# VHH binders against Tyrosine-protein phosphatase non-receptor type 20 (PTPN20), part 14

Target 1, 254 residues: Tyrosine-protein phosphatase non-receptor type 20 (PTPN20), of Homo sapiens (Human) (q4jdl3r159to412)
Amino acid sequence: IMQEFMALELKNLPGEFNSGNQPSNREKNRYRDILPYDSTRVPLGKSKDYINASYIRIVNCGEEYFYIATQGPLLSTIDDFWQMVLENNSNVIAMITREIEGGIIKCYHYWPISLKKPLELKHFRVFLENYQILQYFIIRMFQVVEKSTGTSHSVKQLQFTKWPDHGTPASADSFIKYIRYARKSHLTGPMVVHCSAGIGRTGVFLCVDVVFCAIVKNCSFNIMDIVAQMREQRSGMVQTKEQYHFCYDIVLEV

## First folded at step 4 (VHH)

Design t01 (framework vhh_7nfr_2)
Fold by ESMFold2-Fast, scan of step 4:
Structure t01 (fold): chain B 254 residues (1-254), chain A 127 residues (1-127)
Amino acid sequence: as target 1 above (254 residues)
Amino acid sequence: QVQLQESGGGLVQPGGSLRLSCAASGFTFSDYAMSWVRQAPGEGREWVSSISSSGGYTYYADSVKGRFTIARDNVKNTLYLLMDSLKSDDTAVYYCAKEGHLEYGDYSPLEGYFDYWGQGTQVTVSS
């Protein structure tokens, strides 16, 4: 496991981060050194404007799994985030963080908190239709309305609330149930997956989701290959050796 | 060398107001986001508010929303925190913090997000 993670870390991946490094885009990045590759970034609108998000395509046993891995939205990027969700026709958002952890802002509260008052953005209006609070994750159902066209889209947001501030969960049970529910909820577009940076916990989620799909289809899988595919499309996917080991622990438990 | 120096703390009655300042030197102030972090007696550090490098975007902890305003003056290299409707719960040492060069890794606890801190200024809300 250590040997595999070391080999992944030592891989020299050619990629440019020119869009993320533009001065006008600096305030759109949560972390200065966690940026999307130019070749896989998610362009916004006709102008192909910037958001810190990457398309991730993982192939296993002839099946392609399609995701958007992205940072936790900033106050400055909430409109951009919902534009990305709508333009890609995504119906599921997996949020693998609390808004604040250890006194640190991990993700801005980019959705409406009230069933009666929508979130008013420049280009969108987001309505919270209902929600369910479970022990380890929260399910929120949204209607997202584009103000200019009046088109609306149903989006399900699944917030995993039990990831510890440091390390990985001691028990995989809660996270396994969370991932399985997210996959079952998926209908259209790439699944949008984020944590704070959009690489660590996000990478774990993507890896485990692909593995579960492989198991259901009686297909072989290789965790190192899955993570390598992710890293070619977004730098640093699965940030730590502990997160990498956790991928194996989860798989063995299922 | 980078230096952050807070001022403006003191004793204030509940419901009162204070304005904190942080004088920054040794770096290009306008290039970095800045934050206020507080530490109450016997407690850990709690993030209070952040402001983007341009001042165009501000963020607040739920406990201070609607009562505190963060601002900056990039010409004077100064960060401000305007504190209204102060409560006894706001009693703490308030630190000015410069956002660091954020690289790969787990940035919890608070020290991981900031590369430089001021010495702090005491705010006491009593009586």
Scores: ipSAE 0.000, ipTM 0.292, lowest interface PAE 11.6, mean pLDDT 84

Design t02 (framework vhh_7nfr_2)
Fold by ESMFold2-Fast, scan of step 4:
Structure t02 (fold): chain B 254 residues (1-254), chain A 126 residues (1-126)
Amino acid sequence: as target 1 above (254 residues)
Amino acid sequence: QVQLQESGGGLVQPGGSLRLSCAASGFTFSDYAMSWVRQAPGEGREWVSSISSSGGYTYYADSVKGRFTIARDNVKNTLYLLMDSLKSDDTAVYYCAKESHLEYGDYSPLEYFDYWGQGTQVTVSS
């Protein structure tokens, strides 16, 4: 398994990061070295403005799985994030982090705090309709209203709250239940998946989701191939060898 | 050479007000988001407030929302925290922090902020 991860790391994947490196886009990147490829980045609006996000298409057994892998929103990118969600008609957001872990900001709170006050953004108004707090994750139902058109979209956000500050979860069971619930909730557009940088925990989620779909459809799967497909579309997906091992641990527990 | 220098801390009574300043040098201040982080005696660091590079977006911890205002002056390279209705729970060392672009890694965690000031002490007591 270590040899597989090393082989993935040694792959030469020529790709350009020109959009992310533009001076006007510097404040839009959470990490200077974690950028989307120009060829797979998610363009915003008619001007094709920048957000640190990548389209990810994974093929297994003739079935295509479609996602957006993105960083945890910054204070400066909250409006851009909701624009991306609406323009892609996405109904599920999987958030695999707490806002603050170990005293470090991993993701800004990009949704309304209460049922009584909507989040007012430049182009959008986000209403929290209801929420449910479970042992391992929180379910939030939003209505997102585009101010210019008055159109409303329902979005379900699923926040996994039990990933440890270091390493991977001690038990795979909680994360398995989380991923299964996310897939069951998916209706339209690519599933938007993020952690802090949008490559580590995000990559684990995408890999395991594809594997579970393969198992349900009684199809074969290959973890190395799935991760390789992701890395061709967003650099560094499944960031650490420990995360790569966790993908295997989860699959064996099913 | 990046430097962050806080000032404006002191002793104040409950319900009082203070204005903290952070003078930044050695980098293009207007390119980076800035934050205030505090640490109470015997506690870990707690994020208080952030402001985007342009100043167009601000965000606050629930414990300070409605009482604190973060602001910046990109011409003077200065970050501010206007603290109103101070409570004893606000007693802490307040740090000015510059946003970093460090790599994300679960087993090699890098700080979100690449530069911190030395801090300024705020004490709220009667």
Scores: ipSAE 0.000, ipTM 0.274, lowest interface PAE 12.3, mean pLDDT 84

Design t03 (framework vhh_7nfr_2)
Fold by ESMFold2-Fast, scan of step 4:
Order: C-alpha cells, then sequence, then structure tokens
Structure t03 (fold): chain B 254 residues (1-254), chain A 126 residues (1-126)
C-alpha cells in the first residue's frame, strides 16, 4: 500500500496552473501551491472567471462519476462559489471540515447563520430553509436565488463534523454512512465536494464513493487507478499516505 | 533578517480600547497576508484575524467579530489591530504573524506562518 502511494507521488503528470498563478487571482487561492490545472478548472460565466475548483471524472466498469473538487470558500470567493454551484446545476455540496479546526480557519462560513436572515451576497441571496443535526454530520437545505433573474435553486449541504484535526477517523462507519447519504441525495449536476484545500479529505471521499458504487454493482475496482485518475485532473488528490491507507481500510470494512 | 515587532499592548478596563501595531522588516510586506494570533495563559494559540496582501479582504474569529478591526499600511510596512469593547476573555499575548512563503504538501492550514513577532501583552481587568 505504501509502495502504491509512493508510485503515485513519483508520477510526472502533465498540466499547467497559469490561471491560478495570475496576480489578479492570487487572493482567490486558499493555498498558494494548491491550484487547479488549466485544462480541468471550472470556468465561471461567459468571461470564464477563476475559482480554485476542478472537474473530476472517474471511470470504473464503464460507469462515469462526475464531481467538482474545490477548496473551502474564502470571504473573497463566496459569490464565486455559489455561482459555480448554480451554473453547474449541482444539488449536493459535501463539506468535509469544520470552519475552524485547531484554532485555524479551514473554511469561511459561506451560508446563512439562521433561518430568519438570508445571506446577502453581491449576485445571490441564500436562504436556509431547514437543517438537521445528526451525530456525525449536519444536513442543511438551501434555496439559492440569483438576484438579477429571481431564479431559485435547491441545494443540500452535508457537513461531516467527525474528522479529527490530525490523521483520519478512527471509525470508518460514520464516514461510510455520510458518503452513502450524499450519494442518495444526489440528483443533478456534479457533486460539489470540498474540505480546506480540496485535495486531501476530498480525494478520500471521491475514491470511497466510486468504490461503494462498484461494490453495489458487483463491479471490480482498483484504488490506485481511481486515485491516479483523480490526480490527472487535480494535483495531489489524496494528500497523505495515511489518507490513502484509510481508503483501503474503508473498502475492507464493507 | 525577517523581523516583526509588536507594540501597543497594556492594561485596560473591560469595555476599553487598544490599538496594536506590528512593524515589519526584512521582506516585501505588500506581497504577504498578515495575521494576529493570541495565546492566553495555559492555553493554545488562537487565531484572531487575517488581512490579505492588498488589504482588500479581512477575516475575523467569531469571538472578535464586530469588536476588532484589522488594517495594514503597505507604505509604512505596518499591521494594526484596533480592539474595541474589550472583555476579560481577550486577555492574552498577541502575536503578529507572517504568511508562510511556502505552503508545503501536508500543510493543511491556510494560516501557515513562517515568522512570528515576540508578542505584546494585553490584560483586560478592573
Amino acid sequence: as target 1 above (254 residues)
Amino acid sequence: QVQLQESGGGLVQPGGSLRLSCAASGFTFSDYAMSWVRQAPGEGREWVSSISSSGGYTYYADSVKGRFTIARDNVKNTLYLLMDSLKSDDTAVYYCAKEGSHLEYGDYSPLYFDYWGQGTQVTVSS
């Protein structure tokens, strides 16, 4: 398993990060060295404006799985984030982080704080319709309204709250239930998946989701191949050898 | 070569105000985001506020929102923290911190710091 992760780290993958490195886009990146490839980045609007997000397509057993892997929004990118969600007609956001972990900001609070007061953004208004607080994740139902057109979109955000500050969850069961619920909730567009950087925990989620779909369909799968496919579309997917090993631990526990 | 020097701390009564300053030298100040981090006695470091390299974007911990304002002067190479409505819970050593020049794989924090000041003590008590 460690040898597989090392082999993945040593692969020379083609790709340029020109859009992310533009001076005008510097303040839009949570981490200076975690950037989307130009070829797979998610363009915004007619002007193809920048957001730190990548389209991820994973093929297994003739089935194609479609995601957007993205960083946790910054104050400067909240409008861009909701524009991306709406333009791609995504109905599920999987958030695999708390806003603050270990005293460090991982993700800005990009949704309304209460049922009574919508979040007012430059181009959007986000209403929290209802929420459920479960043992290991929170479900939030949003109506996102585009101010210029008045069009409304329903979005379900699923925040996993049980990931430890360091390492991986001790119990795979909670994360398995979370991923299965997210897949069951998915209806339209790519599933938007984020953590802080949009590569580590995000990569684990995508890998496990594909594997569970394969198991349900009695299809073969290969974790190294799945992660390799992700890395061709967003650099560094599945950030640590511990996260890579966790993908195997989850699979063996089905 | 890189130096961060805080000043402006002191003893104030609850409800009072203080202005912290951080003089930066040894690097191109206008190229880096800057942050304030505090540490209360016997506790870990707590992030307080950050400001982007241009000053166009600011971020605050929930505990200080509406009471503290972060600002910078890129001509004077100085970072500020304006603290209003101070509470006893704000008692801590306040550190000026520079954004890391290199965020490595495995650095999972957007607030990776490569240089810290020596700190300035803020005490809020009667």
Scores: ipSAE 0.000, ipTM 0.295, lowest interface PAE 11.7, mean pLDDT 85

Design t04 (from b06a with S57Y E99D G100R L101S; framework vhh_7nfr_2)
Fold by ESMFold2-Fast, scan of step 4:
Structure t04 (fold): chain B 254 residues (1-254), chain A 128 residues (1-128)
Amino acid sequence: as target 1 above (254 residues)
Amino acid sequence: QVQLQESGGGLVQPGGSLRLSCAASGFTFSDYAMSWVRQAPGEGREWVSSISSSGGYTYYADSVKGRFTIARDNVKNTLYLLMDSLKSDDTAVYYCAKDRSHLEYGDYSPLEGYFDYWGQGTQVTVSS
């Protein structure tokens, strides 16, 4: 396992980060060293404006799994985030972080706080229709309205709240249930998956989701291959050796 | 015109100590959180430490906890990083950074992505 992670880390992948490094886009990045490849970045609108997000396509046993891996939104990128969700017709957002962990802001609260007051953005209005607080994650149902067109979209956000401030979950069971629920909830577009940077916990989620689908379909799978496919489309997917090992630990629990 | 100017970098032996300073001008220093961020050769930027506008809250990366101390002097408009027990892995260019937001986010938003102004950097080299 350790040897596999080292081999992935040593692989020199071609790719440029020109869009993310443009002076006008620097403030849109949560971490200056975690950027989308130009070739797989998610363009916004007709002008192809920038957001720190990557399309991820993973192929296993002739089946394609389609995601958007993205950072936790910043105050300045909330409108961009919802534009991305709407333009890609995504119905599920998997959020694998709390807004604040260990006193550090990991993700801005980019959704409405209450059922009574919608979040007013420049181009969108987001309504919280209902929510359920479960033991390991929170389910929120949103209606997202584009102000210019009146077009409305239903979006389900699933926030996993039990990832520890350091390391990986001691129990895989809660995260397994979370991922299975997210897949069951998916209907349209790529699944939008984020943590703080959009590579670590996000990478673990994508890997495990593909593996569970393979198991259900009685297909073979290879964790190293799945992670390698992700890394060709977004740099650094599955950030640490502990997260990589956790992917194997989860698979052994099923 | 916001200006941040670092000083105090240099060559030091393993186990040694060094003090970095950052002189700030062009904004109300006492209203904003301040941070230190470093970049080692061939690597991305790593957040090191942050201090709230009042100095009441300090935050540290796990790699430097117990060895580094961040401090500020709001009368002199100066940010400090006191580095003790230096290791070869601490070799990097150290940047002074200003938080984008006021009190609400400046006091507890120490992530690199929240910084709007950076100094030019000061080189710290730890070698025998």
Scores: ipSAE 0.000, ipTM 0.125, lowest interface PAE 17.6, mean pLDDT 84

Design t05 (from b06a with S57Y K98R E99V L101S H102Y; framework vhh_7nfr_2)
Fold by ESMFold2-Fast, scan of step 4:
Structure t05 (fold): chain B 254 residues (1-254), chain A 128 residues (1-128)
Amino acid sequence: as target 1 above (254 residues)
Amino acid sequence: QVQLQESGGGLVQPGGSLRLSCAASGFTFSDYAMSWVRQAPGEGREWVSSISSSGGYTYYADSVKGRFTIARDNVKNTLYLLMDSLKSDDTAVYYCARVGSYLEYGDYSPLEGYFDYWGQGTQVTVSS
């Protein structure tokens, strides 16, 4: 298992990060060294503007799974984030972080504060229609309205709130329930999945989701292959050996 | 040889103001987001404020919003923290910190790992 992770780390993957490294896009990146490949980045609008996000396609047993892996939005990228969600017709956002962990901002609060006050953005208006607070995750239902067209789109955001500041969850059960609920909620477009950087916890989520689908369909799966597929499309997916071990640990509880 | 050197700390009365400076050398300052982090006696480190590489975006802890202003001068390679309406609770050593690589640190150490270089700190004491 450790040897597998080391083998993945030693692979030199082809790909360029030219878009993310442009001076005009520098402040759109949460972390200087975590950038989308040019070939798999999510372009925004007719001008193909930049956001730190990657399309991820995973194939297992002839089934295709589609995701957008992205960083936690910054104050500067909130409009871009909602534009990405709307343009890709995504109905589920999986947020695998709290806004602040260990005194560090991991993700900006990119949604409305309350049911009474919509979030007013440059190009969008986001309404919080309802929410449910569960022990390990929060469910929020949004209506996203594009100001120029009046087009509205329903989005369900699922925030996992109990990932520890260091390491991985001690019990996999809550995260398993979270991922299953997210898959059950999925209707349209790629599932948008983010943490802080959009590679570590995000990679764990994608791997486990594909594995659960394989188990349900009585299909074989290979965790190393799934992670390798992700890494070809976004650098560094499943960031730590502990996260890689957690993918195996969680599968054993299903 | 990366170096961050803070200055401008001191003793000030409640309601007073101070301006902290951090002189950066040994790296291309304009390529990095920068932060101020403080540590009160007997307590852990608390993030105060961050500024993007160009200075276009600023972020503040709730405890200092409306009172503190972070700024930078990329020509002078200097980071600033302008502190107004100081309270006794603002008493701490203030550290200038460079935002580092997420890949190196990740989930291993959230606060320490997020910042790859720290200054030596400057003491701010708010007391009557």
Scores: ipSAE 0.031, ipTM 0.461, lowest interface PAE 7.0, mean pLDDT 86

Design u01 (framework vhh_7ubx_2)
Fold by ESMFold2-Fast, scan of step 4:
Structure u01 (fold): chain B 254 residues (1-254), chain A 127 residues (1-127)
Amino acid sequence: as target 1 above (254 residues)
Amino acid sequence: QVQLVESGGGLVQPGGSLRLSCAASGFTFSDYAMTWVRQAPGKGPEWIATISSGGSTYYDDSTKGRFTISRDNAKNTLYLQMTSLKPEDTALYYCAKEGSHLEYGDYSPLEGYFDYRGPGTQVTVSS
């Protein structure tokens, strides 16, 4: 396992990060050194404007799994985030972080504060219809209304709240149930998955989701191959050796 | 080269006030969130307050209402105004820059989350 992670770290991938490094886009990045590849970035609107997000396609046993891996939105990128969700017709957002962890801002609160007051954005209005607080994750149901047309889109956000401030979860069970619920909730478009940077916990989620789909279909899988596919589309997916080991630990539970 | 230098600490009576400063250099100060963290003798680091690049502020419940974080982007300086100081506020106070790097196993708020922290300034609250 240690050899595999080191081999992934030593791989020289040919991708470029020109869009993320443009002066006008630097303030749109949560971390200056975590950027999407130009070839796989998610363009916004007719102008192909910038957001720190990557399309991720993972192939296993002839099945393709399609995701958007993205950073936790900044106050300045909330409009961009919802535009991305709607333009890609995504119905599920997996949020694998709290807004603040260990005193560090991980993600801005990019959804409505209450059931009574919608979030007003430049082109959209986001309504919180319902929410359910479970032991290890929160389910929020949104209606996103495009102001110009009045058309509405249903989006389910699943926030995993029990990732520890240090390391990885001691028990894989809670995260397994979270991922299974997210997959069952998926209907349209790529699944939007984010943590703070959109590579560490996000990478673990994507890997485990593909593995569980393989198990259900009685297909073989290879964690190193899955992570290598992700890294070709977004740099640094599965950020730490501990997260890589956790992927194996989760799989051994089922 | 990123550099942070804290100042303004000292010995103060209970109920007193102090203003801490953090002089930043080597990066575009206005682009990053800045944080104050403290560490009391024999304890782990404790988060106090964060100010975003846009000026939004966040506080730990134990200091909310007594401490105010602010910044002066023209002077590349971060501040912490402390009022109604208590003996339990005695600690080494660190200025920390928002992480520009990936997390390395979530070992602590001062490791893997901050690409730099300063040497700290000592605050002692005693009569």
Scores: ipSAE 0.000, ipTM 0.206, lowest interface PAE 12.7, mean pLDDT 83

Design u02 (framework vhh_7ubx_2)
Fold by ESMFold2-Fast, scan of step 4:
Structure u02 (fold): chain B 254 residues (1-254), chain A 127 residues (1-127)
Amino acid sequence: as target 1 above (254 residues)
Amino acid sequence: QVQLVESGGGLVQPGGSLRLSCAASGFTFSDYAMTWVRQAPGKGPEWIATIYSGGYTYYDDSTKGRFTISRDNAKNTLYLQMTSLKPEDTALYYCAKEGSHLEYGDYSPLEGYFDYRGPGTQVTVSS
């Protein structure tokens, strides 16, 4: 397993990151060294504005799986984030982090604080319709209203709250239930998946989701191939050897 | 060689103010996020504030409104302006340089391996 991770590291040929490295876009990156490839970045609006996000297409057994892997939003990128969600008609956001972990800001609070006060953005209003707090994750249902048209979009955000500050979850079962719930909640557009940087825990989620779909369809799968496909579309997907090993551990648990 | 040197600590009365500085060298200062963290005797490190390369700032709730993080990229210097100091603010204060995310994974720089952190500057709030 570890030889596979090393082989993935050695075969990692980065593409161009010109958009993310533009001076005007530097403030939009949570981490200076984690950037989307120009060829797979998610463009915003007619001007194709920048956001630190990548389209990910994974193929297994003739089935295609579509995602957006993205960083945890910054205060300055909240409007961009919701624009991305709406322009791609995404109905599920998987958030695999708390806002603060180990005293470090991992993700800005980019949704409404309460049921009574919507989040006012430049082009959108985000209403928190309801929420459920479960043992390992929180389910939030939003109505996102485009100010110019008055059209509303339903978005379900699923926040996994029990990833440890170090390593991987001790209980694979909780994360399995989380991923299965996210897949069952998916209706439209690519699933938007983020952690802090949008590569580590995000990569684990995408890999495990594809594997579970393969199992359901009674199809073969290959974890190394799935991760290799992701890495061609966003650099560094599945960030650590521990995360890579966890993909195998969680799959064997099923 | 990366170096971070903190200064500006000392003994202050409750309600007082201090300005901490961190002089950075050995890297392109403007390209990295910089963080202030503190450690009280017998306790683990506590994050205080981060300023990203783009100028965005984030604060721990216990210090928000009392502390202000800033940077001077021309001088390669990080600052922490502390006001309304409380006895609970007594700690050794460190500045820390953002590590490569790829080398630290999901770990904070404080809990994983550091690129570098300074030796710290002591802040004592008492009479």
Scores: ipSAE 0.000, ipTM 0.182, lowest interface PAE 14.5, mean pLDDT 83

Design u03 (from b06a, 17 letters changed; framework vhh_7z1x_3)
Fold by ESMFold2-Fast, scan of step 4:
Structure u03 (fold): chain B 254 residues (1-254), chain A 128 residues (1-128)
Amino acid sequence: as target 1 above (254 residues)
Amino acid sequence: QVQLVETGGGLVQPGGSLRLSCTASGFTFSDYAMNWVRQAPGKGLEWLSVISSSGGYTYYADSVKGRFTISRDNAKNTLYLQMNSLQPDDTAVYFCAKEGSHLEYGDYSPLEGYFDYWGQGTQVTVSS
């Protein structure tokens, strides 16, 4: 397994990060060295404005799985984030982080805090309809209203709250249930998946989701191939050897 | 050579105010977000605040929100922390820290590893 991860690390895929490196876009990146490829970045609106997000398409057994892998939103990118969700007609957001971990801000609170007061953005208004706090993840149902048209979109956000500050979860069971629930909740558009940087825990989620779909369809799968496909579309997907091992461990516990 | 030098610490009575400064050299200051972090005696590091490269966006830890204000002057390569309504438990060494441009290390990112450069710190003591 370690040899597979090393082989993936040694593959130097050609790709440019010109959009993310433009001076006007530097404050839109949570981490300066974690950027989307120009060829797979998610463009915003007619001007094709920048957000630190990548389209990820994974093919297994003739089936295509479609995602957006993105960083945890910054205060400055909240409007951009919701624009991305709506323009892509995404109905599920998987958030695999708490807002603050180990004293470090991992993700800004990009949704309304209260059922009573919507989040007011430049082009959208986000309403929290309801929420459920479970043992290992939180379910939030949002209505996102486009101010210019008054059209409304339903979005379900699933926040996994039990990833440890170091390593990987000791129990795979909670994360397995989380991923299965996310897939069951998916209806339209690419699934939007994020952690802090949008490559580590995000990559694990995508890999395991594809594998579970393969198992349900009685299809073969190859973890190295799945991760290689992701890395061609967003650099560094599945960030550590520990995360790569966890992909195998979690699949074997199914 | 990257250098961050903090000044402005000292002894202040409860309810008082201090302004900390951090002068940066050896890098393009206006290209980087900057942070304030403190360490109280016998305790670990506590992150306090961050300011974006332009100064347009700021965040604060709950423990200091409403009392402390982070700001910067890119023309002077200087970061500031205005501290108001100081309390005895604000006693700590205060550090100016530049966020790293390295990849996140898995899910364990000790606060020390998150920042690529730190100042030497300035002591703030709040007592009567």
Scores: ipSAE 0.000, ipTM 0.263, lowest interface PAE 10.9, mean pLDDT 84

Design u04 (from b06a, 16 letters changed; framework vhh_7z1x_3)
Fold by ESMFold2-Fast, scan of step 4:
Structure u04 (fold): chain B 254 residues (1-254), chain A 128 residues (1-128)
Amino acid sequence: as target 1 above (254 residues)
Amino acid sequence: QVQLVETGGGLVQPGGSLRLSCTASGFTFSDYAMSWVRQAPGKGLEWLSGISYSGGSTYYADSVKGRFTISRDNAKNTLYLQMNSLQPDDTAVYFCAKEGLHLEYGDYSPLKGYFDYWGQGTQVTVSS
């Protein structure tokens, strides 16, 4: 396992980060050193504007799995985030963080605070239609309305609330149920997956989702190959050796 | 543009010494922890040593502890590996690796094995 992680780290990827490093885009990055590759970044609108997000396509056993891996939105990028969700026709958002952990802001509260007051954005209005608070994650159902056209899109956000401030979950069971529910909820577009930076916990989620799909289909899988595919498309996916080991721990627990 | 360039490899006799250097550019070198990793012919990758951003803390794999010394010169943007008492099984390609530094609290820290950039590598051959 350790040798596999080191082999992944050794791979020199030729990708460039020119868009994320442009002066006008620097304030749109939560972390200065976590940027999308130019070749796989998610462009916004006809102007191809910037957001810290990457398309991730993973192929296993002839099946293709399509995601957007992105950072937790900043106050200044909330409009961009919902534009990305709408333009890609995504119906599921997997949020693998609390807004604040250990006193540190991990993700801005980018959705409406109540059922009564929609979130007013420049181009969109986001309505919280209903929600369920479960033991290990929260389900929120949104209607996203484009102000110019009046068209609405349904989006389900699944917030995993049981990831510890440090390390990985002690019990794999809660995270397994979370991932299974997210896959079951997926209907259209790439699944949008984020944590704080959009590479660590996000990478673990993507890897485990693909593995569980392989198991259900009685197909072979290779964790190292899955993570290598992700890293070709977004730098640093599955950020630590502990997270990499956790991918194996989860699979063995099933 | 982040670049890491290793130099100092070559052919050396058993019991000899070599000093590897890694010159860094395109980022603030003094903000990041650095590591040395090697790959021997027909073997897997092996992490050898790591050094904190300031040089105040160093870490070594058991296979090289006491023989290799990692150091850095932040003013020169250069990482070093002093290799003493070289053995034939030290024959490998040696890589300089930049550890990821994240402002994110919790799981992300230098020296956790997260590397975001690697050098091209330099060949070290220990043979008579």
Scores: ipSAE 0.000, ipTM 0.155, lowest interface PAE 14.1, mean pLDDT 84

